# Designs tried in a protein design chat: VHH binders against O-glycoside alpha-1,2-mannosyltransferase homolog 6 (omh6). Part 3

Target 1, 298 residues: O-glycoside alpha-1,2-mannosyltransferase homolog 6 (omh6), of Schizosaccharomyces pombe (q9p4x2)
Amino acid sequence: MYFLILFSSNAELGEVLRTMRSVEDRFNKRFHYPWTFYGMDEFTEYFMSTTSTIASGHCEYGTKGITYTNHLQFILTISYLVHWDLSQVKPLVENNRLYQQRADALAQENLSYVYSPLFHSFQDWVVRSLLYHPQLEYDYVWRIEPGLKLVCEEKKDIFSTFKDSDIVFTNHVCERKHSGIYAMEEAIEEYKILNTQGDFSNIWVYSNNYTYCKYWPFNEILSLKQIRHNQTYTNLINYLLGSGGTYYHRWTESDILSAAFGVLRARANHMESVGFFLNDDVHYCPETIPYTGRCACL

## First folded at step 1 (VHH)

Design a12 (framework vhh_7ocj_1)
Fold by ESMFold2-Fast, scan of step 1:
Structure a12 (fold): chain B 298 residues (1-298), chain A 126 residues (1-126)
Amino acid sequence: as target 1 above (298 residues)
Amino acid sequence: QVQLVESGGGLVQAGGSLRLSCAASGFTFSSYAMGWYRQAPGKQRELVAAITSGGSTRYGDFVKGRFTISRGNAKNTVYLQMNSLSVEDTAVYYCAAWEGYSALSKYFEAQGYDYWGQGTQVTVSS
C-alpha cells in the first residue's frame, strides 16, 4: 500500500491546502493515493473537512494522542505512541545541566535551534513514528512538507517506478561537520564494535573530513517495510535514538536516517522528473523532460 | 521577561514607504524564526513575511516584490521594509517569534506561537 504523508499542525492548514492542490493537480488526481496527516496536536474538524475535500483519495489523521502542552508532556506522550522506554530520556529530563552545556558548545559552532527542546523532541518523534507508529503499516510513504509545490506534471506512478528502492530522494543538503556529527560517527563506530555487525562501507552520504551531505527529508519516498522490518536498520537507528543524541548533539531526523542509509548502503534513487520549490527556498527543475510545456520552473 | 516591541507604524500616503522594527529580548533571538502578520478590520490574521534563523524568507502573495523582511542578530531586531503602499495594506501589524523543527517548518507550532508583539497600526490614505 502507498500513501502521501505530511507532518503538520492546524496552524499550517493554509500551506497544507496549497501543497495538496499542487500534488493533486500534478500527480495524485490520476492515482487516488491516500493522504495521512500527523501532528503533535489533535486536528480540528475544520482541518479534516477542508483537507478531505481537496484529496482525490481518502484521508487519515494521526497524532500523539493528546494536545502538546510542554516538553515533559510531549516526552510522556511519545512513550505511548512509539513504544519506547521513558528511561531513555531521563538523562535529558533529570540532568538539564549537561543538555545546557552541550547546547552552549553547539551554539558556538553557529548551529540553529540548539536551545530548543521542542525542535529536538520533534526530530526524535518523527524517527520513532516512522519506525513504530501502529497506523503507519504501509509499504511506502511519500513525505511532503507543507509549503512544497510540484512544478511539473507527473503522469507516471512514482511509487511503482521506484518500488524496489529503500529511499527515493529529490535533494541533498550539505554542511560543515559540527561536534554533534563527530559524536554520531563515534557512536556508530562504538555500535559496530559492540554488535560485530555488518560491512559498514559508508558512514555518511558524501561525507569527508570536514563536510557531510544528507538526504533532504521534505520531498522523499521511504520504504517503511525496509525501515521497520529490517533489523539491521532498526537496531542501528534505535541505538542512535537511545543515545539521546537528538537532544545532546542536535541530531536531526535526516542526520539519523541518512547515517543509517549510508552506513548500511541503502538502495537509493533520485526522482529526476519531480520538479519542486518550497517557500521560495529550495528549487529543482528537471534539465530534460518530455513535456516541458507542463513544467513551471521559471 | 520575554518582550517583542514593535515600532515604525503610522499614517502614510498611498505610494509611500514605512519600515517596521521589532526589538526582541528575553530569549536567544538568533535561534528563533521571526515573522510579521497583519490583521485588517473584519479579517483573519494573515502572513506578511517570515524569516528563519538561517535567513531564508517567505512572503504573502499580496506583498511579494513590495515588502522585504530582514533581521539584525546583533541588535536582536527584525525589520519589515514596506514599499509602494496601497490602501489595502491598512492593518495592525504583529511581530511573532517561534521555534520550528526545521528552517522550512517554521510554522509547525504557529497555533501556539511562542511570542507575539502587541501590534502596530499602519494606515494608508489615498
Scores: ipSAE 0.007, ipTM 0.223, lowest interface PAE 9.7, mean pLDDT 74

Design a13 (framework vhh_rezetamig_d1)
Fold by ESMFold2-Fast, scan of step 1:
Structure a13 (fold): chain B 298 residues (1-298), chain A 128 residues (1-128)
Amino acid sequence: as target 1 above (298 residues)
Amino acid sequence: QLQLQESGPGLVKPSETLSLTCTVSGGSISSSSYYWGWIRQPPGKGLEWIGHIYHSGSTYYNPSLENRVTISVDTSKNQFSLKLSSVTAADTAVYYCARWSGYSATEKYFDALGFDYRGQGTLVTVSS
């Protein structure tokens, strides 16, 4: 089973609708794949009715381990998600000298959101949601960020391009290494010593002493069946989440998943045929157009 | 030149609602490239993000404050405002209006260090 996923909130409805219109127009009106909307808080009736009128497939909505469809709600409680909320996050950040010291250091490195418990908890929550969604029958997910616009018509089924051995299908992004990234590299080397006999010298798509490249999370296809049913992946990702690195080292969902996929030599492919903008900041146009029709990115 | 200017009462009584307005000049808040928000700094403490708004009216609030905070936008006046209800002495702070630009309009949460422009700030004292 294949579906499209948006991590969102009621406040983002306008961006969600614009994203959905472009995805439906350029791709999904041909294939009718379902949409899943995940939020930290419950979606309103207005959000659900408005999104479902745009979608060519069915819509599902979920929050903190609770999943529902339009007017229908069924509750699956997973204790590690149900017990998570902002009150669980406050003890990790409030009156915590280590958190404050790390935040100050990362601020000096010119990183955004270093003092934002909400940003840090969102990163953790997205990764946990991808690992522990109650509907274990979902084989593949296309993760789409609110604000993303597909600008080229995709006539082929993009999921059919995904090989059984592939874990992730996305584009890459490169950033300056900050102290938190060196901390992740150290944590992973320690994990490998304790949990594997092997030696893998590079955990990133590309890296040197100053730059690292990772999988771009805002337009990516993931094999949930391979990640969730492979204890090696789930153990490493849970180790990284359990370290508190999202709080103490400002690790993002992309950092965590990219590092895990790199350590375990996951098969990854570039999403070459999908043209997109993320607002006006990120822009990708396919070089080859044999399987695309209308393309507005050039 | 882009200019942000806070206005509102400098003294608010406990349990009342703090109300501030930010007037934007030299730029339009009816822009898809920017979010507009509020940040505060209590005496002797760091900056705290309160919330931000998109020109469409979509709002994002600090969860610690969200049950007391309302941010609204008036594109015809090129202004946005903050209402903070049920104030206590802990709400005494210098309040800044700010703009976030750059990275992405996909930003879900405005960080107190992520703004590219802010006003000069206005001191609000909560006292009887």
Scores: ipSAE 0.007, ipTM 0.283, lowest interface PAE 9.6, mean pLDDT 76

Design a14 (framework vhh_7ubx_2)
Fold by ESMFold2-Fast, scan of step 1:
Structure a14 (fold): chain B 298 residues (1-298), chain A 126 residues (1-126)
Amino acid sequence: as target 1 above (298 residues)
Amino acid sequence: QVQLVESGGGLVQPGGSLRLSCAASGFTFSSYAMTWVRQAPGKGPEWIATITSGGSTMRDDSTKGRFTISRDNAKNTLYLQMTSLKPEDTALYYCAKWTGYSSTSEYFKALGMDVRGPGTQVTVSS
């Protein structure tokens, strides 16, 4: 089963509605795939009624979930909680001194989000939701960011075209490695040595000593079968999450998932026909646009 | 025309208390998460606390138990109650509207550039 997913909030409703209209108009009105909306805040009746009115498929809303950890005793403690409220998610920062020391160092490396535990909690929550959220039981999800607009008419079923992939991506982003990325590379090397022979080819889509490239997370299709039901993926991602690296090393959703896909040699395919804008900062137009008439990139 | 205006800062002795206020206008205040950040001389911005639209709070451990974030939706006002102030709390304190969960660079730009107030100075000295 295939569906569209947004991680969002009530504050983003306007952007969500505009994104939904473009996705419905360009693609989903033909296929009627369901939407799910996941937020750390509870969704209002207004959010739910307006989004469900636009959707051609059914809509599902998630505001509760379960946090998974590598420690069995901690998991058993959480299992006594009947209801976990996503709005009560707190930054998991056990060593504030280490957090601040890392923040100061990373700020000197031009990393912009170093002082935001809320942002780090969101990154952790998105990855854990993809692994464990009880309402998210599908084969493939198309992760779409609020503010994204599809600009090309797509008559083909994109899910059918790429259904055997572990990831279908629209873009790569390349950045200078900050010290947290070197820490992730070291953590993965240690994990592999303990679980295999320690022979690594590539972690990232591309990397050298100073630069790394990763899958852009705001318009991609992910195989939840591989993320949830393949213990190799689940074990590695859990290992990374259990390190506290989203807090101490500022690992993002994209960093964690791209590293796992690289290390485990995921079947990655490019979504070449899907043109898009994300606000005014990122856009992609298919190279055949002058000949297609299907895209409005101008 | 989003506007945020902080007030309530000043000079205070160690162990003292201050209450900061942030008056919001130009948007539906009750629908947005709101945050306090501070910037000490020569340092980058440091997150202090966030309060969600639903009233849930998230706080930095270094100020936990000393600082309390709250909101009054009827008055479109955000508050930060500070107690047991230390010289290390000396900084310019900013109120910011949190616009959502975005990419790394966009999250910081949203908080630091377009949706923050001019700040209010807190100085803790003898």
Scores: ipSAE 0.012, ipTM 0.303, lowest interface PAE 8.7, mean pLDDT 74

Design a15 (framework vhh_7xy4_2)
Fold by ESMFold2-Fast, scan of step 1:
Structure a15 (fold): chain B 298 residues (1-298), chain A 127 residues (1-127)
Amino acid sequence: as target 1 above (298 residues)
Amino acid sequence: QLQLVESGGGLVQPGGSLRLSCAASGFTFSDYAMAWVRQPHGKGLEYIATISGSGGSTYYSDSVKGRFTISRDNAKNTLYLQMNSLKPEDTAMYYCAKSPTSEYFDALGIPKPFDYKGQGTQVTVSS
């Protein structure tokens, strides 16, 4: 089963509604896929009623860390982001000289969020908990960032692009390499020496001495089914995150998954027909879709 | 030196109430999920209730749902079990147990084995 996902809060409701309206109008009103909202705090009745009114499919809200399943009375715990793993978070950040030294060094490289345990915890949570979380009925997720607007009509079922793909992406972003990325390359080398799996060619979509490119996480589709059933992914991700790299090297979900897909030679496809804007930072207008009356690329 | 010390057990009549306490020391209490487990005389261990390190997530076995409440006070390093509407079937030795991580269940909902268990406190429900 397929679903759309947003990580959001009650404070972002206005932006969420605008994003939903564009996605429903341009795509989902034809397919009625469910929406799932995850937040740190409980969603209000107002948030839930207004989002449900716009959605053409079901809306689900994940705000607490327990879900019962029909599989032998198994209980799934979904923790709030700030409480995802207290045994790992506290010793990594609270009164930790290494964390502070690394954060100071990364701040000198002009990286954002280097002092944010919440940001680092979120990156860990998405990679370890969300992608490996047994959403029994949802095998594929389309992740959409609040503030994203679809600007072109999409008549095709976007999930049909999943033939043999582990990830379908709408964009990639290229950045100057920072010390954390060199640390990730070193960690992957270490993993390779210990496990003799994969290689370093095609890490991310591109990497050289000065720049690297990674899949843009704010408008992407992931095959949760293929990722959850791949022990090599599980081993690599656990190795990378077990080092505390999201905290000590400011690794993001996009950095980690792009590197993992490259090392494991996972299958990736570009969603060339999906036009979108997110703020002034990223936009894409497809060549193959007529602009007049079908796209708003202004 | 890791220690878990249970207290609050005793003899109570059916329909009565008891509150168990577990005083924890020698580790950072808030970093670990905690559980109450019980063992009736001559039977195996039964998981009664669990609580995450933050207190944000709880679980109860079907035998005690609606009657028992697990809670924790991380400032006092203390775990509690409020037991109401007690039945003779609740008679057991009750143990405080520590998880090796902040969550008691893994991502598949499988309970993690506890890595430390206290000495226990006896609860007897009899007329």
Scores: ipSAE 0.000, ipTM 0.082, lowest interface PAE 23.2, mean pLDDT 72

Design a16 (framework vhh_enristomig)
Fold by ESMFold2-Fast, scan of step 1:
Structure a16 (fold): chain B 298 residues (1-298), chain A 125 residues (1-125)
Amino acid sequence: as target 1 above (298 residues)
Amino acid sequence: EVQLLESGGGEVQPGGSLRLSCAASGFTFSDYAISWYRQAPGKQREWVSTITSGGSTNYAESVKGRFTISRDNAKNTLYLQMSSLRAEDTAVYYCATSSTEEWFKALGIEKPDYWGQGTLVTVKP
């Protein structure tokens, strides 16, 4: 089974509808793949009605009634479901003053997103949902971010083209290393010593003492069922999430997933024909006109 | 064994400046991140500033732009330069370090298990 998946909220409905229109017009109106919408809060009837009207396939809506207005309750709820050891993060999560002091400290490294406790909880939730949520029982999912617009017509079934891949990516993001990335490298080295030895050359496309690159998380295809049944992958993700690095070191979804794919020696393929924009700021445009479509990148 | 000894506290007028020192012994000073904490009467100890072994500095929001932490590895000494002092800065100031794991130290999130005796700073009314 192949699904298009968005992690979203009621507040993002406008961006969701724009994203859905571009994906439907450029690709999905030909294939009718279902959409799955995932939110911390329950979706309104208005959200469900308007998204179902645009979709050419079936729409599914996933929530456990977990509200994103209280990230502490969300974390406690998830810990009951998957028996997470949260001892390393409790002092930070439960102590608003300590949390704010750490956020202020990290801002000195140009990590402005540290002022949003909800952001860190969201990154943790997305990763845990991809691995463990019982409502996400699919072979492949196309992870799409609200605000994404496809700019090339795609007549080929992209899912069937890349069905033998563990991850299909559209772009890379490269950043200068900060303290959080050094902490992740240390955590991964400790994991390798304790559990397994993976080929880490594939974790980031280009990594050295000063920079690292990771897969672009907002437009990618993931093999969920294969990865969910791989104990090495789930053990590494559990180790990284259990350390609290999402809170202490501001690790994002893409940092964690890119690192884990490297341990698996996962098969990664580049979706070279898919052009896109994100919130009109970030874009990728194919260098040559693809045989399977036309692009409007200008 | 680890020993930390603070000095430089005293009485100062609002808007004034003061420099605190912390002399360290019993460990390889240059290998450790070291922090300043303070405790006002009737309150819990709060973190003020940290300097890592590599020289990176971090500050609590309430003291940013007013306090400067520095270290002299040759003298095994930590400093806190305080300026634009306010009545709310009145507290006992402690030098502290930790046996906490390295990745907590990178963020200045240390659980201090080695403390100095403290030095009192009083900002006069």
Scores: ipSAE 0.000, ipTM 0.106, lowest interface PAE 20.0, mean pLDDT 70

Design a17 (framework vhh_6qgx_2)
Fold by ESMFold2-Fast, scan of step 1:
Structure a17 (fold): chain B 298 residues (1-298), chain A 130 residues (1-130)
Amino acid sequence: as target 1 above (298 residues)
Amino acid sequence: QVQLVESGGGLVQAGGSLRLSCAASGRTFSSYAMAWFRRAPGKEREFVAAISGSGGSTFYTDSVKGRFTISRDHAKNTVSLQMNSLRPEDTAVYYCAADSATSEYFKALGLPRPEDYDYWGQGTRVTVSA
């Protein structure tokens, strides 16, 4: 089963509608794949009615309740759609003093959002949503960021093209070095020592050593089957989440997922035929335009 | 490393308009989220408006929605705040702020907070007379 997924909020409705219009026009009006919208807060009736009007497939809406006890402490609350075991819910920030020390250090390294519990909880929530999505039968998801614009027409079924991939990426990003990225390298090496199955041969993320590069998460296809039904993936991702690195080291969801894909030698393929814009700095024009339909790149 | 310089502040009568500009130097801010904050005499710093790196997402505090418009000019590396229908309660020092966050960061934050921004200008004064 295949679907399109957006992590979004009511405040992003304008961006969501623009993204949906481009994706529907360039691709989905031919295939009628369902849309799933996930937000940290409940979606309004206006959000649901307007998005459903644009979609050629059915729409599903999900949320996770996140309760903040103060600026330094959170509890992830079980949402109606997740059905997690409440006995496993614990504070995500276990050491407030360590958190402040790490935040101060990362701020001195010019890293943004280091004092934002909401940013940290969002990163954690996205990864957990992908691990514990309520529909077990979903094989692949096309993850699309609000604000993304498809600029080329796709006549082929993208999901069918990449059925044997663990991840289909459109971009990779190599971050500047900072203490949080060094902590990720350290965590990966610790996991490798504890487990003899780790392998760092992925050239975009790991090539015998951690490269500080990650798959760009804002236009990609993920195999939920590999992430949630393969215990090697769930064990590594839970290890990384359990470290508190989203809080202590400002890890993003793409840092965590890319680390797992690298360590476990994921089958990664480049989505060469899909042209897109997201922000002023991200623009991709496909090389094989004659086989992908009309393409209008600037 | 990076400098933000505000301009356009001044004295205006209630109901008037004023345009603030923020010029970025040192680094390019094409991918940076930009915001305007203000501090009225005797009050704490509050959020006014924000614009994503792409310019596609804008956020406003309720008291200025429909009156203020934030925009950016990537060619000039500037962010502007067009203030219409000004009220005496808009009297404050207005600050330009920048963060490396992209559009996706803003959805996680709701309304931006001062602690979410890395770089700040020195401020420009706006006084709205009754």
Scores: ipSAE 0.000, ipTM 0.224, lowest interface PAE 11.8, mean pLDDT 72

Design a18 (framework vhh_7ocj_1)
Fold by ESMFold2-Fast, scan of step 1:
Structure a18 (fold): chain B 298 residues (1-298), chain A 123 residues (1-123)
Amino acid sequence: as target 1 above (298 residues)
Amino acid sequence: QVQLVESGGGLVQAGGSLRLSCAASGFTFSDYAMGWYRQAPGKQRELVAAITSGGSTRYGDFVKGRFTISRGNAKNTVYLQMNSLSVEDTAVYYCAAGSLTEQWYKAMGLDYWGQGTQVTVSS
């Protein structure tokens, strides 16, 4: 099964509607793939009614609060498999001396979100949702960020360009390394020593002493089936999440997934044919315009 | 047609308190993240506090423990309770509404801004 997914909030409804209109117009009105919306909090009736009106396929809605805690026997299963309980965030953040000391150090490296517990919780929640949310038992998902606009008409089924062996299909972004990225490289070396699994020599799409390149999460197709059903991927990602690195080292979802995919040599492809804008900040125009159909690039 | 109207600013002595209000109209308030930003002369606008539609909050490190952001969806209003004010809190305070993205957490990407209200703290 193929799904379009957005990690979103009620506050993002305006951007969600704009994104949905462009995706429906440029692609999904031909294919009728369902949309799934995931929020840290419950979606309003207004959010659900307005998004379902625009969608050409079915809409599903989920939150971080979905657990099986109403049944005692499922609590034991959840404690083993589902690392979903974000209540453990509070000991890592509120009045935590280590969190504050590392925030002060990272603030010197031009990271504006170093004092943003909500942002760190969101990053952790997205990764855990991709691995463990009960409603995300799909073969493939196309993750689309609120604010994204497709600017080229896509007549082909984008999912059909994803090969069976591919884990991720997206563009990449390059950023300057901050000290938290070196910490992730250290964590992966430690994991390698303890577990001896996989090829841990290739951490990033590309890197040097100052720059690293990672998979861009805001317009990507992921093979959830391959990620969720492969213990090599899930064990490494769980190790990284369990370290508290989203809080202590400000790892983003992209950092965690890109490091795991890179070090385990996941098959990845560049999404070259899909033109998009993210708000007014990020523009990507395909070089082979006749292949992608009609484009409105700036 | 979208409007954000701030009120509650003014002159206050160091150690005092003020409560700012921002009344929103022209959009579905309950669906938007709301924030308070401030700008002192010669400085860039910086995030003071933010609150999501679900009520989760974030604060700038310079105001943590002293300021509290809250929202009243029935009144289409966001509030900033400012306690233990210091001279360094002197600035124009702006109400803002936007979509919660990575740009939001990088202090950009807001859709709507109020006109601002002056807060002056004297010693």
Scores: ipSAE 0.000, ipTM 0.121, lowest interface PAE 19.5, mean pLDDT 73

Design a19 (framework vhh_rezetamig_d1)
Fold by ESMFold2-Fast, scan of step 1:
Parts: structure tokens; C-alpha cells; sequence
Structure a19 (fold): chain B 298 residues (1-298), chain A 128 residues (1-128)
């Protein structure tokens, strides 16, 4: 089973609708995959009715503590509230000198969102809670960020290009290493020594002394089946995040999953046929169009 | 040309309610592209986010302050306001009103700025 996922809010509705229209027009109107929307606040009836009108498949909505469908049925689930709540992590951020010192240091390294506990808790929640959530019975998820616009016609089912052995299908992004990335490299070296499991490859898609390349999460297909049923992945993620690395080192979902997939030699493929723009900041146009009908890459 | 200007009393007594207003000129609060909010900086400390509001009235508050904070918007006056109840000496800070693009606390982009504009700030002292 396959679904599309989008993290959003009521205030983003305009951007969400533009993204959905693009994805539906270029791809999903042929395949009718369901949409799932997750947000920090309750979605309005207007949000649900307008998104459901555009979607060619079923729509589901998850928020802080409340899960509901486009049938206007409301299901209380306190598990989301617990995982999005800062109460479990307040000792890691509130009045913590290390958190504050790291924030100042990383801000000087031009890292964004260093002062946002909500952003950090979201990264932790996605990796440890959402991807393992028992109510998500789907095998594959396509994560789509608001502001994403598909620019090529995708006549073939993109999920069908995903082999059973593949764990992630996305584009790469390369960034300058900040001190938190060196901390992750050290944590993984410690994990290898303590666990004596096999030999581990280099953790990044590509890296040198100053630069590292990772999987880009804002237009990304993941095999939830491989992630959830692999105890080695689960143990590694719990080790990395159990020490507060998301809070102290500002590891993002992209950093954590890229490092984990690299350590465990997970199979990954480039999303080469899917052209996109994300706002005005990031854009990708395929060099060839053998598996697309038309691209508007101007 | 966008200007944000804080106004309100510079001295508040302990246990009372701190009330500030932000007047926006050179831009409309009714824009769907932006949240409008409040941040503060206590002496010798970093910036602390208080909360933000959308022109529809939807609000988002810092969990550590949520029981004491109310933010409201008046689109007809192009203004938004902060009320912080039960103040103590720990609430002494420079208070800024600010504009932020929608979704800044919900997207996982990692390259977003929390604020694209802020006012000049107003010092509020909580003292007997």
C-alpha cells in the first residue's frame, strides 16, 4: 500500500492547494493514492473540504492529539499529543546550559532554527514516532513539502520504479558540515565499537572534510516496511536519538536517516525522472525525459 | 517601507497583566502569507518566542507561557496585541513584535528564518 504525506497547517492552505494541484495534475490523478496531512494544530472543516475536493484519492488528517478523516469523523488519539509534546524533552532544553551554548555556536556556523525546540521535537517525532506508527499500515510513503511543484508529467507509477530492496528514493543535497555533523560521525563510530556488528560503510552519500551529501526529505519516497521491520535500524535510531542529538546537535530527519541508511548499507536510488521546484529556493529538471511526458523547466 | 512599532507601558507591577500593541504600517495584517507575533529578550539572555497569530485569529503559543499569554488581532486598525498575565521579575525583557512567513514552525526545511521583520523593541520592567 502507498500513500502521499504532507506536513502542514491551516495557515498554509493556499500553498497546500497549489502543491496538491501540481501533484494531482502531473501524477496522482492517474493512480488515486491517498493523502495524509499532519499538523501541529487542528485542521478546519474548510481545510478538509477544499483538500478533499482536489484529491483524487482518500484524505486523512492527523493533528496534535486528534486524528480525523474527510468524512468529518473525529478519532481521539493521545499518542500524537504525547510525541509532539515537549514534556519528555524539557530537561534537554529548558534552563540547559549545553543547549543554549550549542545554539549560539551553531548560529555562528549559519545553521538555521537553532533556537526552536518545536522544530527539534518535530524532527525527533518524525523519525521515532511517525515512521513507526502502527496505524500507518502502508508499505511506502511519498513525503511532499508544501511549496513543492512537479514540473514534468509522470505517466508511469513512480512507486513501481521502487524495487523491493530499495529503502529510499529521492534527490541528494550537499551542505557544509557543522559541528553537529562531526558529533554524529563520532556517535556512529562509538556505536560500531560497542555493538561489534559487521563492517560499516561511510555514512554519507558523499563527504569530504568540509562537505556532506544527504537524502533530501521534501520530495522523498520511503519504504516503511523495511524501516519498521528492521530491528537494526530501530536500535541505531534509538541509540542516536536517545542521547538527545536532535536537541544538542540539531540533527534533522534528513541527517539522521541518511546516516542510518549509510551505516546499514541500505539501497537508495535517485529520483531522476521527477522534476520539481520548491518555492524559489530549490529546483531540479531531468536531463532526459524518456519516462516523462512533458517538462516545464524554465 | 514596512514598519512595526511596539507601544505600551514600560513598567508593570508584579502579579499584574502586561499589555502591548503592535502597529503595522506599509503592509497589511490581512495578508495570508504571514503570521504576526511577539518575541522577547531578557537582559543577558537569548531571544524567546512568545507566540504568533494569523489574521483569521488562529494562535500558536510557546508552551512554557501558554497559560499566561493571549495574542489578538484587529485587522481594521492594522494592529495586533499581547497580554501576559501574572507577571514576575522574570518577565523583565525587551519585547519585539515581528512578522514571520506562514508555516515556519511546521515545515522541516532547516533553511527558513524564524522572522523576516521585527520592530525596534520596547523595554518592559517588572518592579514593585
Amino acid sequence: as target 1 above (298 residues)
Amino acid sequence: QLQLQESGPGLVKPSETLSLTCTVSGGSISSSSYYWGWIRQPPGKGLEWIGHIYHSGSTYYNPSLENRVTISVDTSKNQFSLKLSSVTAADTAVYYCARSPTDEYFKSLGIEKPFDYRGQGTLVTVSS
Scores: ipSAE 0.000, ipTM 0.141, lowest interface PAE 15.6, mean pLDDT 72

Design a20 (framework vhh_7ubx_2)
Fold by ESMFold2-Fast, scan of step 1:
Structure a20 (fold): chain B 298 residues (1-298), chain A 125 residues (1-125)
Amino acid sequence: as target 1 above (298 residues)
Amino acid sequence: QVQLVESGGGLVQPGGSLRLSCAASGFTFSDYAMTWVRQAPGKGPEWIATITSGGSTMRDDSTKGRFTISRDNAKNTLYLQMTSLKPEDTALYYCAKSPSEEYWKALGLEGMDVRGPGTQVTVSS
């Protein structure tokens, strides 16, 4: 089974509705795939009624967190909570000398959001939700960011087209390696030693000594079967979450998931026919305009 | 020139109230999420609350029942209403704007983008 997901909030309703209209018009009105709206806080009746009016498929809303137990309790004790609760992270950040020292170092490397418990909690919560939340019990999920607009009509079933993929991406983010990424590489090498895994020296989609590329998370399809029911994926991602690296190294959801996909040599495919914009920051236009659909790509 | 100027701090007794203001200029205030951050001398910054351009709020649980963030887009002003103040609330309070986007996923920035000089709050008998 297949569904569309938005990690969103009541504050984003306007962007959510605009995104839904473009996705429904360009793609989903033909296929009626369900929508899942997932947030750290409860959605209002107004949010639920307005989104369900636009959707051609069923709508599901998940906003209340759930507690899960991990088998590796010594390493993963702090990783069993999936609901957002800033009080859970205060001991990790408030008056914590290690957190402050690492945040200051990352700030010196010009990284944004290094002092933001909300940003760190969101990254952690998204990854845990993808691993464990019961409402996300589908085979594949199309992750779409509020504010994204599809600009070309897609008549083919994208899910069916890529049914054997582990990830279907639309873009990459390429950055200079910072201390947080070197820490990620070190954590993965330590994991390999503890678990006697083979050589996966280049863990990123496109990487060298100074630069790495990761999958852009705001328009992608993920195999939930792989990340939930493949113990190799689940164990590695849990190890990374258990390190506290979202807090101590400013790891994003994309850093964690892309590293796991790279280490485990995921079957990755490009959604090359899907044209989109996300505000004025990111845009992609297909090389060839589909002959059977509308395309407002410039 | 992007500029943020905080005001409204001062000396207050435990259990007292204060309303902090942040006057914004040099950017389209209504388009950006705004944040309150505090910092005690010799300690790191602590996020307090964020309000989106649409008016939705996110708050730290330790202050959620006592502090309320709000905005007046017509006046380009951000507010923090503080009640039931405690000695541990003593800090320099800053406002800050989001550096690149309005999404609440990127909100709650502390000291890494535009922030004002701060306004001192001292809670003492």
Scores: ipSAE 0.013, ipTM 0.202, lowest interface PAE 8.3, mean pLDDT 75

